VH-VL binders against RNA-free ribonuclease P. Designs and how they scored, part 5

Target 1, 238 residues: RNA-free ribonuclease P, of Hyperthermus butylicus (a2bn08)
Amino acid sequence: MAEARLQRLLRVYVLDTSALTDTRLRSLLGSGSLDEAVRRFAELIASVRIAYGVEVYMPPTVYEEARRFLLSNGVTVQSFEALAAWITIKPPTRHEIRIPASIVRDYVEEVRARLARGLRVAEEHVRRAFEAGGLYAAETASREARREKLGAIIRGLRERYREATRHGMLDSVEDLDAVLLALEVRGVLVSNDEGVRRFAEALGVISIDPPKFISVLQGLLRHSKTGGVAREEAHSTS
Short names: E, the ipSAE of ESMFold2; O, the ipSAE of OpenDDE; V2, 0.75 times the mean of E and O plus 0.25 times the DockQ between their complexes.

## First folded at step 1 (VH-VL)

Design t02 (framework fv_traxivitug; at its last look DockQ between E and O 0.12; V2 from the best seeds 0.00; counts 0 for: pae E 11.9 > 2, placed apart)
Fold by ESMFold2-Fast, scan of step 1:
Structure t02 (fold): chain C 238 residues (1-238), chain A 121 residues (1-121), chain B 107 residues (1-107)
Amino acid sequence: as target 1 above (238 residues)
Amino acid sequence: QVQLVESGGTLVQPGGSLRLSCAASGFTFSSYWMTWVRQAPGKGLEWVANINQDGSEKYYVDSVRGRFTISRDNAKNSLFLQMNSLRPEDTAVYFCAREGYYYGSGTFDYWGQGTLVTVSS
Amino acid sequence: QSVLTQPPSVSVAPGKTARITCGGDNIGSYSVHWYQQKPGQAPILVVYYDSDRPSGIPERFSGSNSGNTATLTISRVEAGDEADYYCQVWDSSSDHVFGGGTKVTVL
């Protein structure tokens, strides 16, 4: 039972935005540009869909976010639409999806703890700024040096506040839609976002990162071309 | 004026339990985050757990999470550490310390003298 | 992951200056505190918030913190300064982190 379920899961994938914005995409697909990488990714997905019936999904919210990012980073409309043509764009049926209250409770507890830590970070940096602005520093330092010191304190606050409140958290509707769609279609989530993957895991959704996803798809095609190792045999051993 | 006095350290078998206490005086105990820091014989300082002013927030080092529970009684000016499922590597002097500024800035401005916990058969 | 690296030991002659480093990624964005511990005693705070001194700590103790290195400086070292010294920061991801400690020997 577990084997049949695993084989079904390995044929269905859901992409979040990070799957298409991963800076390693160009390198993984052996491409000199992001535009070329997107075209090769489209060919790869098309090939596994035709040969093996692999289904790839993304929510409309992820489609819009990925489109904006890729087009602003040198990808042509034609290249992006060629990729999207082989992906099923479908929203999760949010009103029909149910999640355990225990997961919501844990999420609320984590948010509360992170907000409290963020406040501590903010208070620490307010103190630093106040003390750095003291009479001695003002008398010995130029206006530019004082502005640079304040800038450094603000940059430190921004970085540590982000770490405390946002890093490793599910914090966007695009990411939530990807997790919910993966749960609905019983597929594997493709994401390199720690918060998204952690939330997916809590719901029992298997996740892999974009390099692993590309490797799996390329492996399927190499396996087909070598003809010596059956995909079913590989799945039975895994 | 500020004084922190730990008690409860003793020899305990592996898998055993022990409760440490810290009696605070000379300051408004309820206004400060409080912490437990330990030091294994001949080793360095290691933060164990801390607790905010009203006890609504508690944090632990990974190695003790789920086994140790920090708590406080502001009416009695007392801090506690309940230690369960003790391991030989928990052997250390346990210090009670006050976080210096009530905003939770992370300074340990006053320390107790420590209480020795030995986990051995 | 905030790991603070200190040299295990520092030897200094009486009257000279001892410098104890505390290395950490972007440690300059943290407030670094320093503690002195003599054998069999509780630690005492000697420098806090990178460079401030508690009441009763001699002016010989000073601190700095920038980039990836914080430094405790003890000028005109006395025999009584022989102790273990620990740096410490509060990190939102790991809470309180101590350095491994530096044994200062005055010879």
Scores: ipSAE 0.007, ipTM 0.474, lowest interface PAE 9.1, mean pLDDT 84
Fold by OpenDDE, look of step 2:
Structure t02 (fold): chain C 238 residues (1-238), chain A 121 residues (1-121), chain B 107 residues (1-107)
Amino acid sequence: as target 1 above (238 residues)
Amino acid sequence: QVQLVESGGTLVQPGGSLRLSCAASGFTFSSYWMTWVRQAPGKGLEWVANINQDGSEKYYVDSVRGRFTISRDNAKNSLFLQMNSLRPEDTAVYFCAREGYYYGSGTFDYWGQGTLVTVSS
Amino acid sequence: QSVLTQPPSVSVAPGKTARITCGGDNIGSYSVHWYQQKPGQAPILVVYYDSDRPSGIPERFSGSNSGNTATLTISRVEAGDEADYYCQVWDSSSDHVFGGGTKVTVL
């Protein structure tokens, strides 16, 4: 029963947005374009579905985000639909899923800490802006130079603020849906986001990154071809 | 546990120089702004100087500007205060303090026990 | 330079409430932090950002800030609360500024 459960676990996958937007997908699938990569990915999923009964799920929220991303990056509607045809779109049953209070508590604490860090970043950049402004006011600096400096400060603020507040944590409802769906269907979450994977781990959800996922699927197909040739050769000699 | 330990405080003559050190442990030193605060005998707290994570930004109270230099060695988890042209009014206990990260900017969430600098003829 | 003004001393009976004020021009526009310092010891952060408490600080310590006055409130005062208390603000133009300190005596 445990082995059968483990086998089932390895046959059900849930994709987050990063599973479809990972920059390594092209290389992994041997494609020159994102469109071709998506088509090859569709074929791969189709093949493992047919051969091994592998099920791939995606929440509607992730689906919409992925669709937007892929279509805006040169993937044709036909290619995208080919992929979508082999993915089961299912929302997690949010009202029935229980999350331990300890996880919620830890998450709240993390959010609070990150908000405090964000504030520090903002204050630091305000100080920098003030100081820089004073220096440029004293110097015959060109309007262009001032604009450039201000632009640099704002860009720095945005980058550091994002890093301080969002990097490494679950920061979207789409990602949450993916984790919850994986929990519900008892599947493996496919994600390259460390924050998402940590949250999944806390809930007891197994996660793998997209390259590993592709490797696993490709591996399955390689083993099926070698087993079929051995059976055909055995029947011809008898 | 966060620890800050100051050292280097001694008796110095007016016009003399002194270097204070602060050894930090129990946290990622390079991730925090660090500050020096001083307290004259029987007086209140006075901010002296602070330095950002990589040392690219340094700020001073007006009374010490040009005379004091704050620096840090992140590899050694150490904060320094080079004090030149010392004056009797610089006599104080000098505290090393960590600027808060968790609690937000502008706070000093951990302090050392301080080191006494006495400037007297 | 923003000057923060504190009363030099506050006396309070055990079990009663002590209030320490920090006055400043438009101080309500700043975040005020409070430190406790006992004789011969380093200061300890007891209230930050007007009213928040660090971990380990008793709920008896609270803060408020509005208009021209910030206030540290110590309820159910204990003998161990006898100390000097300092308010502090950070300003981008003046950096860090401390009040003059208030000695709290527990009668």
Scores: ipSAE 0.005, ipTM 0.504, lowest interface PAE 10.5, mean pLDDT 87
Fold by ESMFold2, look of step 2:
Structure t02 (fold): chain C 238 residues (1-238), chain A 121 residues (1-121), chain B 107 residues (1-107)
Amino acid sequence: as target 1 above (238 residues)
Amino acid sequence: QVQLVESGGTLVQPGGSLRLSCAASGFTFSSYWMTWVRQAPGKGLEWVANINQDGSEKYYVDSVRGRFTISRDNAKNSLFLQMNSLRPEDTAVYFCAREGYYYGSGTFDYWGQGTLVTVSS
Amino acid sequence: QSVLTQPPSVSVAPGKTARITCGGDNIGSYSVHWYQQKPGQAPILVVYYDSDRPSGIPERFSGSNSGNTATLTISRVEAGDEADYYCQVWDSSSDHVFGGGTKVTVL
């Protein structure tokens, strides 16, 4: 079972959007532009596909999100299409995928905990606004000072609310699709998102971040003339 | 069923250190804020510290800040309280408690049995 | 909310109503929670969010919160209600404050 699991870890990968938009992509691929990095990524994926039959998947929802991001950030259509040619775009079969009820229960508990923390944040900032109204009354403070104080309170509310409710959590259907596809194809999820990776790992899906993914693929090509696979790199990702 | 079991309470000299543990079961430990509450003999309840789900946020009552460290190990479903520079006024039963999300935020819906810490010469 | 003030004790005859107060400046703007603790035992939650009850807590336990006072009311008091009762509040800073506790004695 260890050998079979290791072999699968070297052959099948599912990308979320962060795998294509990670800010370290240019440096990791030795590129001066994002467009060049995408082209080199395409070459890397093509090479391991040809040499080892490595399969790289992406849900359509993630594909469209990544396409919009890359084209908006200076990647040419030609470069993106060169990359996409080597990625299998496949929706998860959502109606047939089974998730243990305990995982769904745990997710519901986490959502409720985060909503409760968000309520605490809202209550505190309502109290701060009420107190500020006493200090910044129209008779004792300039109109501009009152506006600035209100703005600061609202910014604080938004920042603390986001921290309390969204940080480190699976919070989009696009990210869920990537996890479900990785479960379905028994592949390794490639993501830089802490919440996505934690959810995937709770379901028994192995995940790695984009730098590790690139390192694994580059290691496979270094060892292709020796007939080996990068077992040490694969072990470090599990 | 939710269970919380504290351990590690013992007699310690002033200035000493002690580590308390709380073993959790029957719920998804990593989804809840966890809390230490203490009760000196014959006295009321006092909140000591809490910690969020991944341990990135920790809060302490003023009297223990800088001396106590709350931590958690989600893989082992365990909550900890490292207590340094102990003082006689830290003598108490220490309870671990779960911050309740079923009944509203900011409640302690399940409590352990407590572990007694005695700080005296 | 740095201080929550409770009376040290309340005496009540069986079948009568006990009222335990929790005083704090503008406590009505906070969510108040109540705990029962019997000797040698851990506390249990009996009222939360001012007036809601956890599953398994009888309807004779009720709560209110307005102005500077929150109140836990125990109607038709039974001998088994003899315990210490604590109020508690929280805010967005994760700051938790307990009242000093009220010993309810059933005559």
Scores: ipSAE 0.008, ipTM 0.445, lowest interface PAE 11.9, mean pLDDT 83
ESMFold2 (binder alone), look of step 2: mean pLDDT 91; pTM 0.932

Design t03 (framework fv_traxivitug)
Fold by ESMFold2-Fast, scan of step 1:
Structure t03 (fold): chain C 238 residues (1-238), chain A 122 residues (1-122), chain B 107 residues (1-107)
Amino acid sequence: as target 1 above (238 residues)
Amino acid sequence: QVQLVESGGTLVQPGGSLRLSCAASGFTFSNYWMTWVRQAPGKGLEWVANIKQDGSETYYVDSVRGRFTISRDNAKNSLFLQMNSLRPEDTAVYFCARVPYDFWSGYTFDYWGQGTLVTVSS
Amino acid sequence: QSVLTQPPSVSVAPGKTARITCGGDNIGSKSVHWYQQKPGQAPILVVYDDSDRPSGIPERFSGSNSGNTATLTISRVEAGDEADYYCQVWDSSTDVVFGGGTKVTVL
């Protein structure tokens, strides 16, 4: 029973934005440009869909984000739409999807811990700014020097605040939609984002990174050429 | 080969107590949620209670909450249902079943025991 | 509380197709499971997650689920398919609902 569900799961995939915006896509698909990589990716997905019924999904929110990124990075509209043509674009049925209370509780606890860390970072930088103000008294520092020192402290706050509150956290609607869609279609989530994958795993959703995803699809096509039933039947004289 | 064998069903008077047992074999018992489902004579199936793999979570249908207690002993591959304050409407064949629970599918009952009859009557 | 409505009985001739319906508000958004129960026996899972079939269940058993109706379809019906059939959904940890059951009579 569980194995029958796993076999279905292994042939259904959901892409988040990181699967399509990873600049390593050129290297992963052995291409010289991102535009060529997108075309090769389209061919790969088309081939596994036709040969094995592999389904690839993405939510409309991911589609829009990926399109914006790829078009801004030298991918043509034609190349992107050629890829999108082999991907089923549908939103998760948000109002019907249920999240276990235990997972929500754990998420709330993590948010609380991160907010506490962020507050401590903010308090530290307020102290630094106050001390810097005293050291750069009006008589000894120009207005421009004071402004520059304040700017540096603010930049430091922003960097450390992001590390404390956002690193490894699920924090976008696009990412949430990808996880929810994967849960709904009972598919494998393709993402290299730690926070997205952690949240998916908590919900029982299997996740893999983009290099592993490409490897699996290429392996499936390789099997059809060397060890597949079609080749064995063609070789047979009966 | 998955096997589930219920025992403990008998005739009890209203207000009485009874404990049912279910012996599991042929699979890793500690990897599965387990359930009790009952069927009154000539009637349909009615879910009674579920228990998580490690026993940390238990859930009950409203009509038995506070009266019935589901529990398990993973070392002995056994599931139990302690039934207190029994009522005539609790008369049914009680089945234990294996639950390959996941968030989307919810509670699916893939293998069932043969059942044990509980009769609550005077 | 959710209610699942099944017809009490369905009659079908051998070799024909039997269709058992399970009606419920917005049931198409839920995972529906189907059980077969023969007299004096334990239920057997025949279809899970709307349309998936457990190992050992013949291909002539299939399912669908959309809108307000889920359907179990038994193609090329055999005498041995005569049984009670139950649909089941999960709405919450404390709300597991079975349909009232449909008795399928062959011939």
Scores: ipSAE 0.000, ipTM 0.397, lowest interface PAE 20.6, mean pLDDT 83

Design t04 (framework fv_traxivitug)
Fold by ESMFold2-Fast, scan of step 1:
Structure t04 (fold): chain C 238 residues (1-238), chain A 122 residues (1-122), chain B 107 residues (1-107)
Amino acid sequence: as target 1 above (238 residues)
Amino acid sequence: QVQLVESGGTLVQPGGSLRLSCAASGFTFSSYWMTWVRQAPGKGLEWVANIKQDGSEKYYVDSVRGRFTISRDNAKNSLFLQMNSLRPEDTAVYFCARDLSYGDYEYYFDYWGQGTLVTVSS
Amino acid sequence: QSVLTQPPSVSVAPGKTARITCGGDNIGSKSVHWYQQKPGQAPILVVYYDSDRPSGIPERFSGSNSGNTATLTISRVEAGDEADYYCQVWDSGSDYVFGGGTKVTVL
């Protein structure tokens, strides 16, 4: 495969929380359970580290969040520790990392615009609650029906507010740490979060999603085996 | 009228197992997260575990993870806590509480049951 | 690992104001909820989302939250307010975190 021969394989990866909390991990690794998927993921990372020197990093903030999620969703301590053994847990050196002012400026402008949108969402839902309260003020609706209606409006507010302010936005310390660590170790960020990936790319950090990451690692192992056979045959023919 | 009634609390020996139940009535049980909170005699409140409306997500305090299992049966309006490998420090009144989830953050408990006492002693 | 610090006890005379504090790093960025528990009874929600009151809770109960301290204020204290009071937040790393509780004694 000519394409594989012409490309330098990237050797350093940094995982954010979405790389390990994605429930599709079971499907991507051909597993019946999340616990089995985590064990297969550990084997995959170990194999590429041993064969190609591929390094996988994760900041402590992401490690703690991923551990909490996985252990609470059927993954054993042994399976998680097996995975963690092949990942380098390291915080970014925050005080030494420099970020261009243009990126900070653009981020501040986006935050301001999203906060304005969030306020409009809040105002709309206050209006809806006021109107619904007027409708249910009559004695024709049960108390439980009124509570369910209020709950639905508040859930709608939170969903729309999150969409307006957080969707596609870098908004957590865990995600920032993953991007900063990727910048520091000059690695590839593994994330399926649009806001995290966009911020990383603005800093010149290459990002890929978890399915592509798994495919790349599996491809490395398959390609090595196929290349070996081809080289042996070429030796005989020459 | 929201009601939560816990049952199953009793004296058990260290290393033993026990299953607690919580019967819910007066609300649409399948629309709420549910939580177990415990209180050791003369001590404060400690969250134990919670479970999403459809049972797809479960979370535990570190000290019980791997030993306790939270589950629910929406058809029967019931919440359960299976407790294994019990320790003396698990001795507490266990409360069932409604977790009024309006989204994915800032959770709190608006209704509580009266609690059921679990004593772990030799 | 978030920790919420409450004073162990507060004594107040009938008709006066009791203030129960809940200390935590940057707690003002979190939503704080307050529960009242009388001996042998289940906790009751008295204040939620820093300052909102459930239906049936008297206006004497109010809350505030800023910086590193949240406060539950009980005005015109009555004998029936004697109870343990707990603050609570939700934290992404710890889920539900309760304060150690404050015993309010009405003299």
Scores: ipSAE 0.000, ipTM 0.421, lowest interface PAE 14.7, mean pLDDT 82

Design t05 (framework fv_traxivitug)
Fold by ESMFold2-Fast, scan of step 1:
Structure t05 (fold): chain C 238 residues (1-238), chain A 124 residues (1-124), chain B 107 residues (1-107)
Amino acid sequence: as target 1 above (238 residues)
Amino acid sequence: QVQLVESGGTLVQPGGSLRLSCAASGFTFSTYWMTWVRQAPGKGLEWVANIKEDGSEKYYVDSVRGRFTISRDNAKNSLFLQMNSLRPEDTAVYFCARGDTYYYDSSGYYLDYWGQGTLVTVSS
Amino acid sequence: QSVLTQPPSVSVAPGKTARITCGGDNIGTKSVHWYQQKPGQAPILVVYDDSDRPSGIPERFSGSNSGNTATLTISRVEAGDEADYYCQVWDSSSDLVFGGGTKVTVL
């Protein structure tokens, strides 16, 4: 039912990788280090799960990606596992999940448009590299000067290619798993990625960004006297 | 002329800490990935860690993750490796190397200039 | 995922050709780089992106990479080429992986 679905959406959340790799996690959780932020995030999720029955999910693909990023950026194994202990790690049942053909068609059309833009970006940078190569071919030009010019052109290609092909686009299996899991558990997707959120919304999955998610959970815990939804409403405006 | 000069290697007790430094000159340090590679006495090369131009991405070999921290100071043209909870198997010459790649996915990552290395010995 | 296998040693006569192999699953789909290290010295890059040479490296150094084997070829070998040689790739887990090294002896 609609009412049951709405009640579940208020209590069930699914995290994608961006929810855990956002470097603003320190400021969002009022901590001085990413390690402390992860520990505070674990405490926050544990508290809302115990007190209000809030469920937080994450697919294994997101777990592995987030673990790799966080452990490489100063988070201890103990802090990450403390967080993971309060999150239900579960893959989506991919073979049973159905997606409307209209959404797939729109996705294919967008991919084609972005691939065409990416090819144009690549062609432009091939031209620039060829022209620059001619200019820097003199014997007096150092190897370092030539390398730095080529490297700058390649970095420019990478940035513009990424913008042309990947920005605002669903482009990873981790992100797809998060959307599919949110659809399956009838939960709210937590993501700061525009492409992931647009794809989720097309499927009827409600999404919020990590700052909103953390704010909602903190608001829920800040005032224990008024009940769940009323407490959240009072604090969500601040 | 590109130069990389490592320093800080010394004898340390197991469980101890040590900070290695690498001073870079002769190129625009802030535009290159930087890497630490180690070599145990009489053994082969082993990658330790690498760091993106602006310090926003860091990668480590599994055996040092959580114990070692790579960092850089672009204003001072310096690369660092903070080593904590040192073990006898961390004994090696530690090389600073300049990284470069022509591919988006780093599949072409290579090390074009290396320092002379600094010896770290972890022993009682 | 990548494990790179090199022969531990290769012996070659002066003026002849030395071939050093680097074996790895589907290594031909990766970019392979080669380093030379002489005793007491830092490694130096001798071949990058399978077959390209840095400035200052003699043309007798060349590389190839296909299938499961990459090869560093040193033609017209000189006494000064005696060194340890390492292959290197970047694997799918963002791991920089070195081969075990090959000692080239010129005799």
Scores: ipSAE 0.000, ipTM 0.423, lowest interface PAE 13.4, mean pLDDT 83

Design t06 (framework fv_traxivitug)
Fold by ESMFold2-Fast, scan of step 1:
Structure t06 (fold): chain C 238 residues (1-238), chain A 124 residues (1-124), chain B 107 residues (1-107)
Amino acid sequence: as target 1 above (238 residues)
Amino acid sequence: QVQLVESGGTLVQPGGSLRLSCAASGFSFSDYWMTWVRQAPGKGLEWVANIKQDGSEKYYVDSVRGRFTISRDNAKNSLFLQMNSLRPEDTAVYFCARDSSSWYEGYYYGMDVWGQGTLVTVSS
Amino acid sequence: QSVLTQPPSVSVAPGKTARITCGGDNIGSKSVHWYQQKPGQAPILVVYDDTDRPSGIPERFSGSNSGNTATLTISRVEAGDEADYYCQVWDTSSDHVFGGGTKVTVL
């Protein structure tokens, strides 16, 4: 029972966008370019599927987001489609999936708290812009200097607002689809997004980050090689 | 003191690859969008690609999309352009430029700092 | 993709005013930047955001932008102003677009 469930969980994975856009992907796969890393990742997934029957899923929304990102960052269409060929692209059955009211309540409370933080960030930057305007009132301050200061304040507002409202929170339909699909197929979610992983774990979905996922797959292949040596030794002794 | 210096331009065969580099000094490189602009001999300026401060957004002119890749290393104050499947039409002086522009109206400062350019010749 | 139309050349006498136009559909709703390029040199930004001038650029350089036409105006033209001038905008598709360039000759 428990053993059968554990075997199933170790063989079924669902990828969110961060699993394919992780900046560590190049290093983990020993690659010089992102395009090469994607090709090596495809080989790794193919090898584990052939050797162990490991299934990898992603929802269409994640497929489209990952495709846009990777193609915009030097990955060829052929390299991406080579990877996608080993992944089952399937939407979650949203209307049949149920979420406990307690989880929805906690999510709503978090959204409310983050919107309040975002407002405070906005108010702080309004104060900074007002004060900066006063400091640049002198005739000696150039229009260029004033606009550079305003640009810096706007950049600061955008980054801190994003940090306050979106960091560590489930904030996209792509991420939600990945969690829901993982719940539906009873698989492990692969994500480096803390908010996505927290939401998944609240639903009872096990999650791991992309480096751990690659490590697990590479470990499975090394274990296969060790099994080969043992078989040869058994044959030699008989 | 603000300076951009390009390197890597050379003669390349059609279908070949080349990587251009741009070294920035005298300013906070990580605070600016960066751009590559090219100019074919005797012709006008043509925008090639731009990249956001953190590398999260990249845009390309249609003629190079899928062949060229813009990237940056903020720790090393460096901008790169990886050029693949080069064509004779890609022959140009390639400039890197600091783009002070913002996506929001009223905060567009243009390309205010330019490198000297590096010549790429694609010919057999 | 937007296309920006500049006259290929403008001739002006020393001390007079040169006007270089940059035509584009609804260009008045966009921020227009202007660059000066002398032979063998990198471009230099002379006007940004329609009207503003970078530090170190003479007051003789000014810009305007309305409707379908942006204009770079160089008053009291000097021999050293002889160069190619380019207009540039950010398109609605997030692309940078340069005009074809105008060669200003001081005759």
Scores: ipSAE 0.000, ipTM 0.389, lowest interface PAE 16.0, mean pLDDT 82

